# VH-VL binders against Mitochondrial Rho GTPase 3 (MIRO3), part 8

Target 1, 175 residues: Mitochondrial Rho GTPase 3 (MIRO3), of Arabidopsis thaliana (Mouse-ear cress) (q9ma88r425to599)
Amino acid sequence: RKVVQCFVFGPKNAGKSALLNQFIGRSYDDDSNNNNGSTDEHYAVNMVKEPGVISDTDKTLVLKEVRIKDDGFMLSKEALAACDVAIFIYDSSDEYSWNRAVDMLAEVATIAKDSGYVFPCLMVAAKTDLDPFPVAIQESTRVTQDIGIDAPIPISSKLGDVSNLFRKILTAAEN
Key: E = the ipSAE of ESMFold2; O = the ipSAE of OpenDDE; V2 = 0.75 times the mean of E and O plus 0.25 times the DockQ between their complexes.

## First folded at step 2 (VH-VL; framework fv_pimurutamab)

Design a2 (from p10 with light chain S28Y G30R R31S K92Y; at its last look DockQ between E and O 0.39; V2 from the best seeds 0.00; counts 0 for: pae E 2.8 > 2, grease 20.9 > 18.9)
Fold by OpenDDE, look of step 2:
Formats: structure tokens, sequence, C-alpha cells
Structure a2 (fold): chain C 175 residues (1-175), chain A 116 residues (1-116), chain B 107 residues (1-107)
């Protein structure tokens, strides 16, 4: 399988758009993505290359941002069938962002289970250039341990520290 | 109606052990973090520890070696195992539910008296 | 651990008067603090959340303010049922900690 579909979940201002932009080589400061509240699906497509490895098996990664209304997901249960891997991104400095991301994880996991879908889930701690509140660090570790997923992956779009995330996403999808 | 009811308190000798229970009802118990808080007679509130929905725990530094928090989601129950009890452990023990990082519901507490 | 210092320890006032209670944190904790009311023989009751956010069912005469290290609970006009002990609690870092409490008593 050469194409991997990654669904990107997260609350507002969690850094979803920034992540997508960086994935396609846009600058962090590039405001060209009109995230002006349109109902349009936001996605980014790019190839992920392994450093120093010449491989004929380059995989295409599709990041699809899932928009969420206040009353629930915009994504249908059926649409989740296309998910190969789900990431839940949150602002590591914002307790609300953390809480919402955890809620989203729980909800998606429930929907997946009820629907018979199986895909790996990853937590992504964004904006690590900002100071996290300490409780979130411990809670993130505990929550991920309790549900049997890996600890949150730290990233900073502002610092350009996102390269390892895409590889991890692909690795997760292959397992 | 959300309700928490503590039980298991009583008189115990120093060095003894006691297990407290907290019975929850009126909400999905497994979805919430639940905490133990105690209050010595005429004193303030003291946080003891927390258990996550999945069973992970965290304690106050002074309680880690003697106290153990556990839960049984099937029984909607929270537990506090206390070992090597001391006179200073004499207190009313509360279980509390966390919502939005605050304790929005409390039990009425159970009294533990440690005395020779 | 983060130490919360409440002052005064005891506040003696009459019904109708304004009560101002202070809670000071030993370090910066943003707005990660709650206030509780406890009446004799009862469990604590959540009064204010996140330093200043109201709780459903709590009278409007209760309000919270502050950020960083200094926080205030205000009762605009004391009612007879408001005479109780008030605690602040931080959730910025583990372990959670409570202040020593302020007893609001009738003068």
Amino acid sequence: as target 1 above (175 residues)
Amino acid sequence: EVQLVESGGGLVQPGGSLRLSCAASGFTFSDYYVHWVRQAPGKGLEWLGVIWSGGSTDYGNEFTSRFTISRDNAKNSLYLQMNSLRAEDTAVYYCARRYSYGFDYWGQGTMVTVSS
Amino acid sequence: EIVLTQSPATLSLSPGERATLSCRASQYIRSYIHWYQQKPGQAPRLLIKYASQSISGIPARFSGSGSGTDFTLTISSLEPEDFAVYYCQQYYNWPYTFGGGTKVEIK
C-alpha cells in the first residue's frame, strides 16, 4: 500500500493547519491557507522519504483535517472507514486543548470500536515552544498508558520540529 | 442524581490497616477521575491522591508508600487502602469527582480514628 | 509542592457586608485555582472554578478574580448562610494542594 490516510483531529488552535502546511513545505507564517471557517475539507499530500535510504517504496501520506462542530464531529462514521491512522493534536500549553483532544480520542475510539474499524491512534503535543502546564504532562502520560497507545509526540511548527512525526505516522500505519 | 458515598471508616490502632470504599452512582463512573481528600478534625483539606479512568494513580508525596488507590469500574467503586496508620491519619476521608479540574461532587466523608 | 496561603485566617463580619478573601500561591500558577465553601459538618462545595468562572447554582454574590500568584474570592453582600470556611485549591501541578482556609464568621 503506497498511500496512507491520516486523519488529523484536534481542537481549535491546536496547530492542525500549521502541521498540514509544514507537511507540504509551506512556511509557518504562510497565511495562504484560507482557514476562514469554510466547511471545505482541508488536506495535505506529500511523500515521506527516509533519510539516507533510496527506496522504491516511497509512501504517500495524506493528512486530512477533521473539522469538529461544537456538537460533534463533521465526519460520518462511514468516512472513518478510510482512516489508516488517526492523530490527535493539542496545544501542550493549553488545558482546554488537552481536554478536548482526549475527549476526541475517546469518541473516535468508541466510534471505531462500534463500527469495527481498526487503526492506530497517536497523540501529538504541539507548540512545545510554549511552556506546558505540568499537570498536562502527567495526564498525557497516564491517559496514553491507560488506553495502550504511545506517549504523545512532541512537535513545534514554529521551530520547524515536525519531521519525525510523519515517519512515525507511517510506521504506525504499517504495524 | 450524582452521588458518592464513603464507607469503611472506624477506629484502628497505630500500625494497623484500613480499607475505605466510595460508592458512586448517577453518572458514568469509568469516565471520571476520582480523588481522595481528607480533613483532620478542626483542620484544613489535604489532597491524598487520584486515580485515572484507566487505573493509573498519583499520590501526595507523603502518602505514596502507605496509601494505595484503586477502583472497580464494574462496581462503580473507589477504594483507599491505608497501611501503617498513624495518629496523624485521624481524619474525615472524602472521595470526590473531578470535572474541569475541579471537584464538583463530594461524598459526605467517613471518619477514621487512629488511636491506641 | 505549591503552597497556597490564605488570608486572613478568620474574617469576622456582619450580614450585608462585603467579604474579601485572599489566596496567594508560592509560584506562578496562571488561573489554575478553584474555590470551595465548607459549612460545619458538610463536605466542601465547589464555588468558583478557574479563578473566576461561575458555577451553576451558586449565587451571583460570589465572584473570583486574580491570576498568576494572587487570587481573591469576593462575597459582595454576606448572607447568613455564607458564614463558613472557604478554601482555595490549585491544579497547576501535582500534587494538588489546598490553602489553609479562611473562616468567615459572624461578628
Scores: ipSAE 0.154, ipTM 0.720, lowest interface PAE 2.2, mean pLDDT 89
Fold by ESMFold2, look of step 2:
Structure a2 (fold): chain C 175 residues (1-175), chain A 116 residues (1-116), chain B 107 residues (1-107)
Amino acid sequence: as target 1 above (175 residues)
Amino acid sequence: EVQLVESGGGLVQPGGSLRLSCAASGFTFSDYYVHWVRQAPGKGLEWLGVIWSGGSTDYGNEFTSRFTISRDNAKNSLYLQMNSLRAEDTAVYYCARRYSYGFDYWGQGTMVTVSS
Amino acid sequence: EIVLTQSPATLSLSPGERATLSCRASQYIRSYIHWYQQKPGQAPRLLIKYASQSISGIPARFSGSGSGTDFTLTISSLEPEDFAVYYCQQYYNWPYTFGGGTKVEIK
């Protein structure tokens, strides 16, 4: 398929909006945002080149930010029908952010299984500007292995350092 | 107000079994890990272990075959099953809420005494 | 596993004096330690995180310093409520470990 729908989950201030802005080339501090016309919905669209593909046809990647209200999960089963891949962003410096992202993944996976939808899930470690240390790596790896997903994909708060993530999203969606 | 309350301690004979409980209140239990830590009389603190969100466990001694941690989020409870108890297991057992790779809230502890 | 050696084992001081408590790690742990206070008959209380960062509700007389393998907890002027046992805890590598403690007692 030519269009890939990626749902972006994660707790408040984990870096969801910054990722969407980086995807379309906007700076984080740009307040002239035209994307907030729809309540509870924020998305970004761009063309992504797949290096190493002999046909070299661009794909359209749509990132849809999902925001969660209350202490629970407010996502309809019908909303997930459009999802080709889900990513769960957490602040790698914040243990609460990690715990919340894992809970969101578990809830989305349950809803998807109950609804008969199948799509890959990826964990994304945001704000990796600090040096990693063994406990942080061991704990995140243990939890991702337990739930059957790949180890978290690191991204930096530095401008423009997200190309590896987009490639992994497209690769996951093609399986 | 964050509160953790341990229970199930007592006197037990060597080789016996005991199950400890930790009841949590005042916070969203499913958003936090809660660990087990013990303190033998007159000695320091020893980290026992944790259960992760997917059900896997890790323990302070890599060969701790006698202790099993489990968790029930619907009951806001953490458990420690202790089997084949020995005299050196005599200690106060705490549950402690994980925060920043440390522990910000602790229960009052429950005393386990292993003797004949 | 990483061994934390606290010294002295006992520190006998009077109120108003400065207390300096040492924690040495058996290997490099950057600054990934926390400090706890335990008063008699009570559970431990988190005092200092990440070697030197303050915790809300902890008096300013408590401070931490150090990096690598050598860490210090300082109490600038002891108050009667500070006579307790103090523990360091590392979180650099599994398993989490605590030091043996330093008891601060009235001279």
Scores: ipSAE 0.309, ipTM 0.716, lowest interface PAE 2.8, mean pLDDT 81
ESMFold2 (binder alone), look of step 2: mean pLDDT 90; pTM 0.913

## First folded at step 4 (VH-VL; framework fv_pimurutamab)

Design b1 (from a2 with heavy chain D31S, light chain Y28S; at its last look DockQ between E and O 0.49; V2 from the best seeds 0.00; counts 0 for: pae E 3.1 > 2)
Fold by OpenDDE, look of step 4:
Structure b1 (fold): chain C 175 residues (1-175), chain A 116 residues (1-116), chain B 107 residues (1-107)
Amino acid sequence: as target 1 above (175 residues)
Amino acid sequence: EVQLVESGGGLVQPGGSLRLSCAASGFTFSSYYVHWVRQAPGKGLEWLGVIWSGGSTDYGNEFTSRFTISRDNAKNSLYLQMNSLRAEDTAVYYCARRYSYGFDYWGQGTMVTVSS
Amino acid sequence: EIVLTQSPATLSLSPGERATLSCRASQSIRSYIHWYQQKPGQAPRLLIKYASQSISGIPARFSGSGSGTDFTLTISSLEPEDFAVYYCQQYYNWPYTFGGGTKVEIK
């Protein structure tokens, strides 16, 4: 399978749009694709290349941002069927962002379980260029261990430090 | 309705041990983190510790060696094992539910008195 | 640990008066602070979250402000039921810590 569908979950201002923009080579702060308040799907498609690997082995990664209304998480069971891997991105400097991301993880996991869907989940700690929320760092270790997933992947769109994330997403989808 | 009920408090001698219980109802126990907080008579509040979903625990620095938090999800119960009790441990012990890092629901507390 | 210092220790006021309670942190904690009200013989009640956010069911006369190291709880007009002890609590760093409390008593 050469196409991987990655659903991107996270609260507002977690860096979802910045991540998608960076994935397609746009500036991390480019707001041109911001569909705040719209029902339009926001997604990014690109090839993920591995250094020293033949081009025919390259995989296509689709990042699909899942928008959540303020009044709750609305995701259809049918929509989740297309998910090969889910990432939950949060602002590592904001406890509210962390809390919401964890809640989203729990909700998605519940829906997936109830629907019989199985896909890997990854936490993404964004905005590492900012001062971290110290309690959240420690808590993230506890939460991920409890859930049985890997520790959060640190990234900074501002610093352009996202090189390993896409590869990790693909690796997770293959396992 | 969300409810937390502490029990197990009482009179104990210095050096003794006591196990407190917190019974939760009205919410999914496993979806929330419940903490222990105590309050000495006429004093302020003191955070004791928390147990995470997977069983890992965090404590205040002064409690790590003497106190142990555990849980039974099947019984929707939280526990606090206290060993080597001291007079200074005399307090009302609360279990409190955390939501968004705020303690939004508290039990009524259970009184522990350590005295010879 | 982060130390929270509340002042004054006791605040004597009459019903209808404005109450201003202070909480100072030993270091910057951004807005990672909550306020609690505790009445005699009762458990604490969450009053304000994230320094300034309201809690459902709490009267509008309660408000919080501040960031960094200095925080304020304000009761715009005291009601008889507002005479209690108020605590600030930080969750910026482990361990969680509470202030020493401010007792609001009737003059």
Scores: ipSAE 0.351, ipTM 0.761, lowest interface PAE 1.5, mean pLDDT 89
Fold by ESMFold2, look of step 4:
Structure b1 (fold): chain C 175 residues (1-175), chain A 116 residues (1-116), chain B 107 residues (1-107)
Amino acid sequence: as target 1 above (175 residues)
Amino acid sequence: EVQLVESGGGLVQPGGSLRLSCAASGFTFSSYYVHWVRQAPGKGLEWLGVIWSGGSTDYGNEFTSRFTISRDNAKNSLYLQMNSLRAEDTAVYYCARRYSYGFDYWGQGTMVTVSS
Amino acid sequence: EIVLTQSPATLSLSPGERATLSCRASQSIRSYIHWYQQKPGQAPRLLIKYASQSISGIPARFSGSGSGTDFTLTISSLEPEDFAVYYCQQYYNWPYTFGGGTKVEIK
């Protein structure tokens, strides 16, 4: 598939909108019509190219921010049919943010299972340039191992770290 | 209301075994880690261990060979299997809900007495 | 593992007095420490988190301070219900450990 739909979950203030804004800066063809450049805070679209590759392995990545209600998600069960990859972003300096992201992952995984949808889930640790402590690191390692997903993918204020996330999202979607 | 209720305590001989239960209500049990902590009579608190959501466990340094933690999310219950009990295991055993890397709700405890 | 040493073991005071309870860690734990109160026959109650942060429903007379290795719980003016045992707990590194407790009792 040449268009990958990535749903972005996470608690308030975890960095969902900031990630979408940073993604727009990854447009390879900024001067052309090939940017499906929505800058609306609900979704962002850009093309992601393989390093040193000009083949038809390039893909369009759509990041769709999932808004949070007080008691649920702003998405229907039918809307999840379009999801190719789900990411769960949390503020790595905030224990509430971590707990809420784990809850969201469990909720989405349950809904997907009950609906017959299969897509990979990734945990994303935002603001990793803040000072982590050993208990938090060990807990996130244990929890991600226990639920059968990769350890959280760190991102920071550096643009290079964010580019690696987008490539990891596309790799996950290929499997 | 958040509630944790321990049970299964009692008198047991040295070398014996006992299984404690912790019943949770008033919160989504599967969304929280609940730990075991004990307190010998007139003494301080001692962390025993935790079971993670995928079934792996971590224990305090002194407990890995004799104690086993398990959980059943369908029954909202946490368990502590204690084997090869010794007199020094005499204590009140609490289950405690993890919050902010500490414990915000505790059960009332169940007393385990190990003696002849 | 990280050892927490609380002092004094017993603090005998009258209502209205200021209580100062000490907890010292065997290595720096930055500010990753909680305080609990335990009344006779009851389970512990979370009192102060992250060295100095308040907990909803805990009276303002309870405050915490310190960083690194030395931490203090202060009760600015003791009330009759404050006579209890107080524990510190670190969460900087596994395993979680508790101090030995300070008993605050009526003189």
Scores: ipSAE 0.297, ipTM 0.672, lowest interface PAE 3.1, mean pLDDT 81
ESMFold2 (binder alone), look of step 4: mean pLDDT 90; pTM 0.903

Design b2 (at its last look DockQ between E and O 0.50; V2 from the best seeds 0.00; counts 0 for: pae E 3.8 > 2)
Fold by ESMFold2, look of step 4:
Structure b2 (fold): chain C 175 residues (1-175), chain A 117 residues (1-117), chain B 107 residues (1-107)
Amino acid sequence: as target 1 above (175 residues)
Amino acid sequence: EVQLVESGGGLVQPGGSLRLSCAASGFTFSSYYVHWVRQAPGKGLEWLGVIWSGGSTDYGNEFTSRFTISRDNAKNSLYLQMNSLRAEDTAVYYCARRGYSYGFDYWGQGTMVTVSS
Amino acid sequence: EIVLTQSPATLSLSPGERATLSCRASQSIRSYIHWYQQKPGQAPRLLIKYASQSISGIPARFSGSGSGTDFTLTISSLEPEDFAVYYCQQYYNWPYTFGGGTKVEIK
């Protein structure tokens, strides 16, 4: 595929908007609006290249942020039809954030199964520059193994290098 | 009010089996991990294990072959199946909710298991 | 697995005195330790999280300190309700382990 649609889930303040801004190389506030408590569609589009592999078939990646409201998330089953890959971002410094991301994954997987859609799901551990410890690492590994997805992909709030994540998203969409 | 209530304890002979239950109320059970912890009479606390949301389990050493933890989120319940019981398994068995700080913030009253002939 | 050694096993003190309870880990656990109080016939109660952080509803006389392998729980002025057994618990690595406890009893 030439264009890959990636839906970005995760609880509030997990880093969804920051990831989209890093993807297009602008500051966090460039795509911000002043609508407190308002929901809106938020997306970022860019090309992703893999140097030295297939230079003639670069792909366009679209990241669509799925925002949430107090009692759920704003997603219809019709919207899922466009999804090629789903990612679930959580704040790795906040255990509640992890639990919410797992709940969202379960809900999305149920809706997709009931609607006949099939797409890979990835967990993304944001803010991993905060000191990890073996209990947290093992917990996330255990849970992801048992639900049949890869271990969470780490990204850091300080480093800004998320290119490995974008490559993994495209690789997942290929399969 | 967060509550955890253990049940199913009692007297059992060595080599026997027993199934403990932990009924949870006052919180969203599926959003928390509840662990099993035991305490032999006059002794300290011993962590037994946990079941994760995806169904995998982790156990303390010496328990993996004889004890099985399961949960039923629809029934807000956690279970401990104990097989091949030994006298040293005599203890009060607690279920304890793991809070977001990784601490056990709520405990049940415990259920006594006595393994004796 | 990580062994936690608590000392002393028993601490006999009078109301109003300061209690100092020690917990030592067999390897560095950074600050990933909690403290619990257990009164006779009751389940444990979480007192201090992450070595030194307070918990809402716990009296200010309880405090924790330490990092690495050496940790301390301090009760600045003992009240009659503080005579109990205190446990440290590490959550740095699996399996979770508890110390053997320190019984604080009235002299």
Scores: ipSAE 0.226, ipTM 0.646, lowest interface PAE 3.8, mean pLDDT 81
Fold by OpenDDE, look of step 4:
Structure b2 (fold): chain C 175 residues (1-175), chain A 117 residues (1-117), chain B 107 residues (1-107)
Amino acid sequence: as target 1 above (175 residues)
Amino acid sequence: EVQLVESGGGLVQPGGSLRLSCAASGFTFSSYYVHWVRQAPGKGLEWLGVIWSGGSTDYGNEFTSRFTISRDNAKNSLYLQMNSLRAEDTAVYYCARRGYSYGFDYWGQGTMVTVSS
Amino acid sequence: EIVLTQSPATLSLSPGERATLSCRASQSIRSYIHWYQQKPGQAPRLLIKYASQSISGIPARFSGSGSGTDFTLTISSLEPEDFAVYYCQQYYNWPYTFGGGTKVEIK
């Protein structure tokens, strides 16, 4: 497939919007793309170039932010069918952010399983420019190991350190 | 109502073994992490360990070799296997739920373990 | 492990007085600390979360402050039911650790 659809999950202030902005070459703090509280879908589309590879092999990646209500996701089961890969982003400096992201992962995994959907899941540890929450780091290692997924991918939108994430997302979708 | 109930405490000889249980109710057991904490008579609180959702565990440095935490999700139960017990292990043992703010927001009543010859 | 030192070990006060309890960490733990109250024969009760955040059901006379290494629990006006042992607990790093406790007793 030339187009990969990635659903972006995460709690409030986890850096979802910042990630989407970075993906399309906008500033991480660009408030114009902040759809917090809006009914509009928040998504970003761009091509991911592979170093040293002919441009014809470039893949289009769609990042779709999934909104969360207090009682669950704004995502229907049917909508999840379009998911090729799911990422769960959290603030690595915030214990609450980590907890919520893990809960979301569990919920999405359950929904997917019940619906017969199969897609890879990735954890993303955002805001690594801030002081880390050591307990969360250790927990993340335990949780990811226990559920059989890769360790969280560290990123910092503020530092512009997101270069490897998009490639990893595409790689995950291909496997 | 959230409830944690410890059981299995009692008198044991030094070198003996004991298995404690913690029965949880009133909440989704799999959505929270429940820890073991003990308190020797007239002393402070001491963290023992935790088991994660997938079965991995973390312990206090002093307990890794003698204590084992396990869980049965179907029974909403947490367990603490204690081996090679010592007099210094005499304490009330609590199971405590860690809430979303990482505080222990609910505690059991505790079960008393006495290690004595 | 991170060591939490509480002071004083015992605080003797009368009802209506202000109580100030200290907890010092051996290293910076930001605000990753909770306070617990324990009455005789009872399990601990979470009193203050994240150094200074209130908990539903806890009287407003209880407050927490501090960051980094120095933390304070304050009881603005002691009620008879407030005479208990208070513990601080850090969750900044594994293993979790508790302070030695401060006993607030009636003078």
Scores: ipSAE 0.439, ipTM 0.798, lowest interface PAE 1.3, mean pLDDT 89
ESMFold2 (binder alone), look of step 4: mean pLDDT 91; pTM 0.930

Design b3 (from b1 with heavy chain Y101W; at its last look DockQ between E and O 0.72; V2 from the best seeds 0.00; counts 0 for: pae E 4.0 > 2)
Fold by OpenDDE, look of step 4:
Structure b3 (fold): chain C 175 residues (1-175), chain A 116 residues (1-116), chain B 107 residues (1-107)
Amino acid sequence: as target 1 above (175 residues)
Amino acid sequence: EVQLVESGGGLVQPGGSLRLSCAASGFTFSSYYVHWVRQAPGKGLEWLGVIWSGGSTDYGNEFTSRFTISRDNAKNSLYLQMNSLRAEDTAVYYCARRYSWGFDYWGQGTMVTVSS
Amino acid sequence: EIVLTQSPATLSLSPGERATLSCRASQSIRSYIHWYQQKPGQAPRLLIKYASQSISGIPARFSGSGSGTDFTLTISSLEPEDFAVYYCQQYYNWPYTFGGGTKVEIK
């Protein structure tokens, strides 16, 4: 069984922890692992199954949350070496969240490039239950198009709408 | 120190063309969205357009056909090509950097006068 | 486009007085509005972000409030250097639009 390492980037309140919790079947409101201020790595491990298909070749997906300090994040080159796919999650209703996520994408991409690492990057628009403002939607589309990545994947942990994300993550890692 | 310096302004006849430049320094130019904003004498601010990091652009509705924004990241420069200039285009033209969804840095502007 | 209407067009006050500037949007823009200050012969300066968020380096006497369609910029006590034109700007929808400005002048 192949293990896929997905690094989860995003600003505060972007829904990172909620996503991880949901991935392992916990409530999105489960704050048990919310170590605010801790430098500890948070991760979730689960198998991703294709609906209606029983396969012995199911892949294990590891979601590793990258904690970000107020002034940014420090990620070592060595740490990025383990990354098979990176997702940048943001609150789709928060312009700051989007802006920070884009900045993070740019930074991670730069570090990866400089380090000779190649992995796909995905944007994840979280909290879609909250209506995003039009500029955010349009800008996200424009930016992703310009940088040559797929449009942001919309999810809502509150609504339990994350079914396609994990499959897309795996698919991206395979390409 | 973050700096934006506009240039290229001057006197032009109606129907003429002008290309403005904005020279950026003190920051990673390619990492920011930069906008053009103008201000007619004694009037308010008017948003003209933006160029995205990948080169795509968006304009105010009335400017799409006449104005073109471009950038040269290697030169840390932003450009505004203005065609078919009209008297009402007389204004100070600013380039402004957007960060955290605000225009946090502005140039001092360059004056464009369209007159016969 | 979203139209921002600022009022009053001119506000005449004395140093030390409280200034209240209004910006009304033609439709709800939630809190997606900025305030700028422009002094004569200078470029605009960002004062308030996201309707009420403070900007580093801006004096605390400047504050913003409001949501939806009605927004207010308040200067708690006017200083001589505060006499300028103030603009609101929305970034809720394209295209970006500015208000007509409010000139705060010395009485």
Scores: ipSAE 0.391, ipTM 0.771, lowest interface PAE 1.1, mean pLDDT 89
Fold by ESMFold2, look of step 4:
Structure b3 (fold): chain C 175 residues (1-175), chain A 116 residues (1-116), chain B 107 residues (1-107)
Amino acid sequence: as target 1 above (175 residues)
Amino acid sequence: EVQLVESGGGLVQPGGSLRLSCAASGFTFSSYYVHWVRQAPGKGLEWLGVIWSGGSTDYGNEFTSRFTISRDNAKNSLYLQMNSLRAEDTAVYYCARRYSWGFDYWGQGTMVTVSS
Amino acid sequence: EIVLTQSPATLSLSPGERATLSCRASQSIRSYIHWYQQKPGQAPRLLIKYASQSISGIPARFSGSGSGTDFTLTISSLEPEDFAVYYCQQYYNWPYTFGGGTKVEIK
């Protein structure tokens, strides 16, 4: 309740690392040359204010990036045990990115069901400042509605409007 | 490898009904959307519609009242129920696999003829 | 719905000639257009995606260009297997629509 573990899924170049950097206040340009790249668990931790709550205590939100490292897609049952909320980020200007994120959601949901874990799943549409087209908006709305999750939460590539996303993550975890 | 096969076409009188089938193989059917598209003789292509994974559908405007798309993932099959058929529904009917908001694999089509 | 107008309806050319096919949209569709080839007796084949992007297995002589409302498919040097009907398809807004086609035939 005091600490919310949010797992961040999504295809390569969808904006996972940029989201984690924005969460701790770094610019997307600040770490472009400092990344050595390896199989490390990437995470970001920060305090998040709960709007509308009388309490004077913030919640700790942990974002853990999940990366693909093998010939196929592999997801450990043990890795999901700590998950309070899963988010699936995709590049809203790229159909392949969308399709891959939907596939990841389906795989995570299957493993969670088989393992007895229950946590909310959110779709996150990154790079919405690149003029998404009406067909993509309508399709993503239909697909999310049909599988019983909220429509994708939009975030921009450079406009820093991620505070709404963090609020939605905390709200989802409150159940 | 990837294959789509339409069936169920034939001759039908105006006002009649037909049910078309599209059998899929060589790919994980449940992971792809497959749409219906038709082509009247000597005419261009016309998008008919799609069924989404939760069962909701979208159609071209003229088809919403007469045509119904359904799917059965266990049978790797897509269906088109056509009712109140008219002469202008005479066409080859294709099922087509969705790729990049377009279609990368098409069946050979099944001919529907609506004639007195 | 968005109307795509293809011109000319028929393009009569010899092998080795350059073919230029036009597709005009009734409103801006930015670059959200695909091109298909349909050979006699066959289903359509995806040829060019997103106005100008190549498709694996499609010969390099096929290229696309344009944005907004005016789009062009170019076949730099026609080969015998290129005599077919070509369709543009927009995916900017629902419903998907296709152009009426341009038939490329031997002169």
Scores: ipSAE 0.276, ipTM 0.671, lowest interface PAE 4.0, mean pLDDT 81
ESMFold2 (binder alone), look of step 4: mean pLDDT 91; pTM 0.916

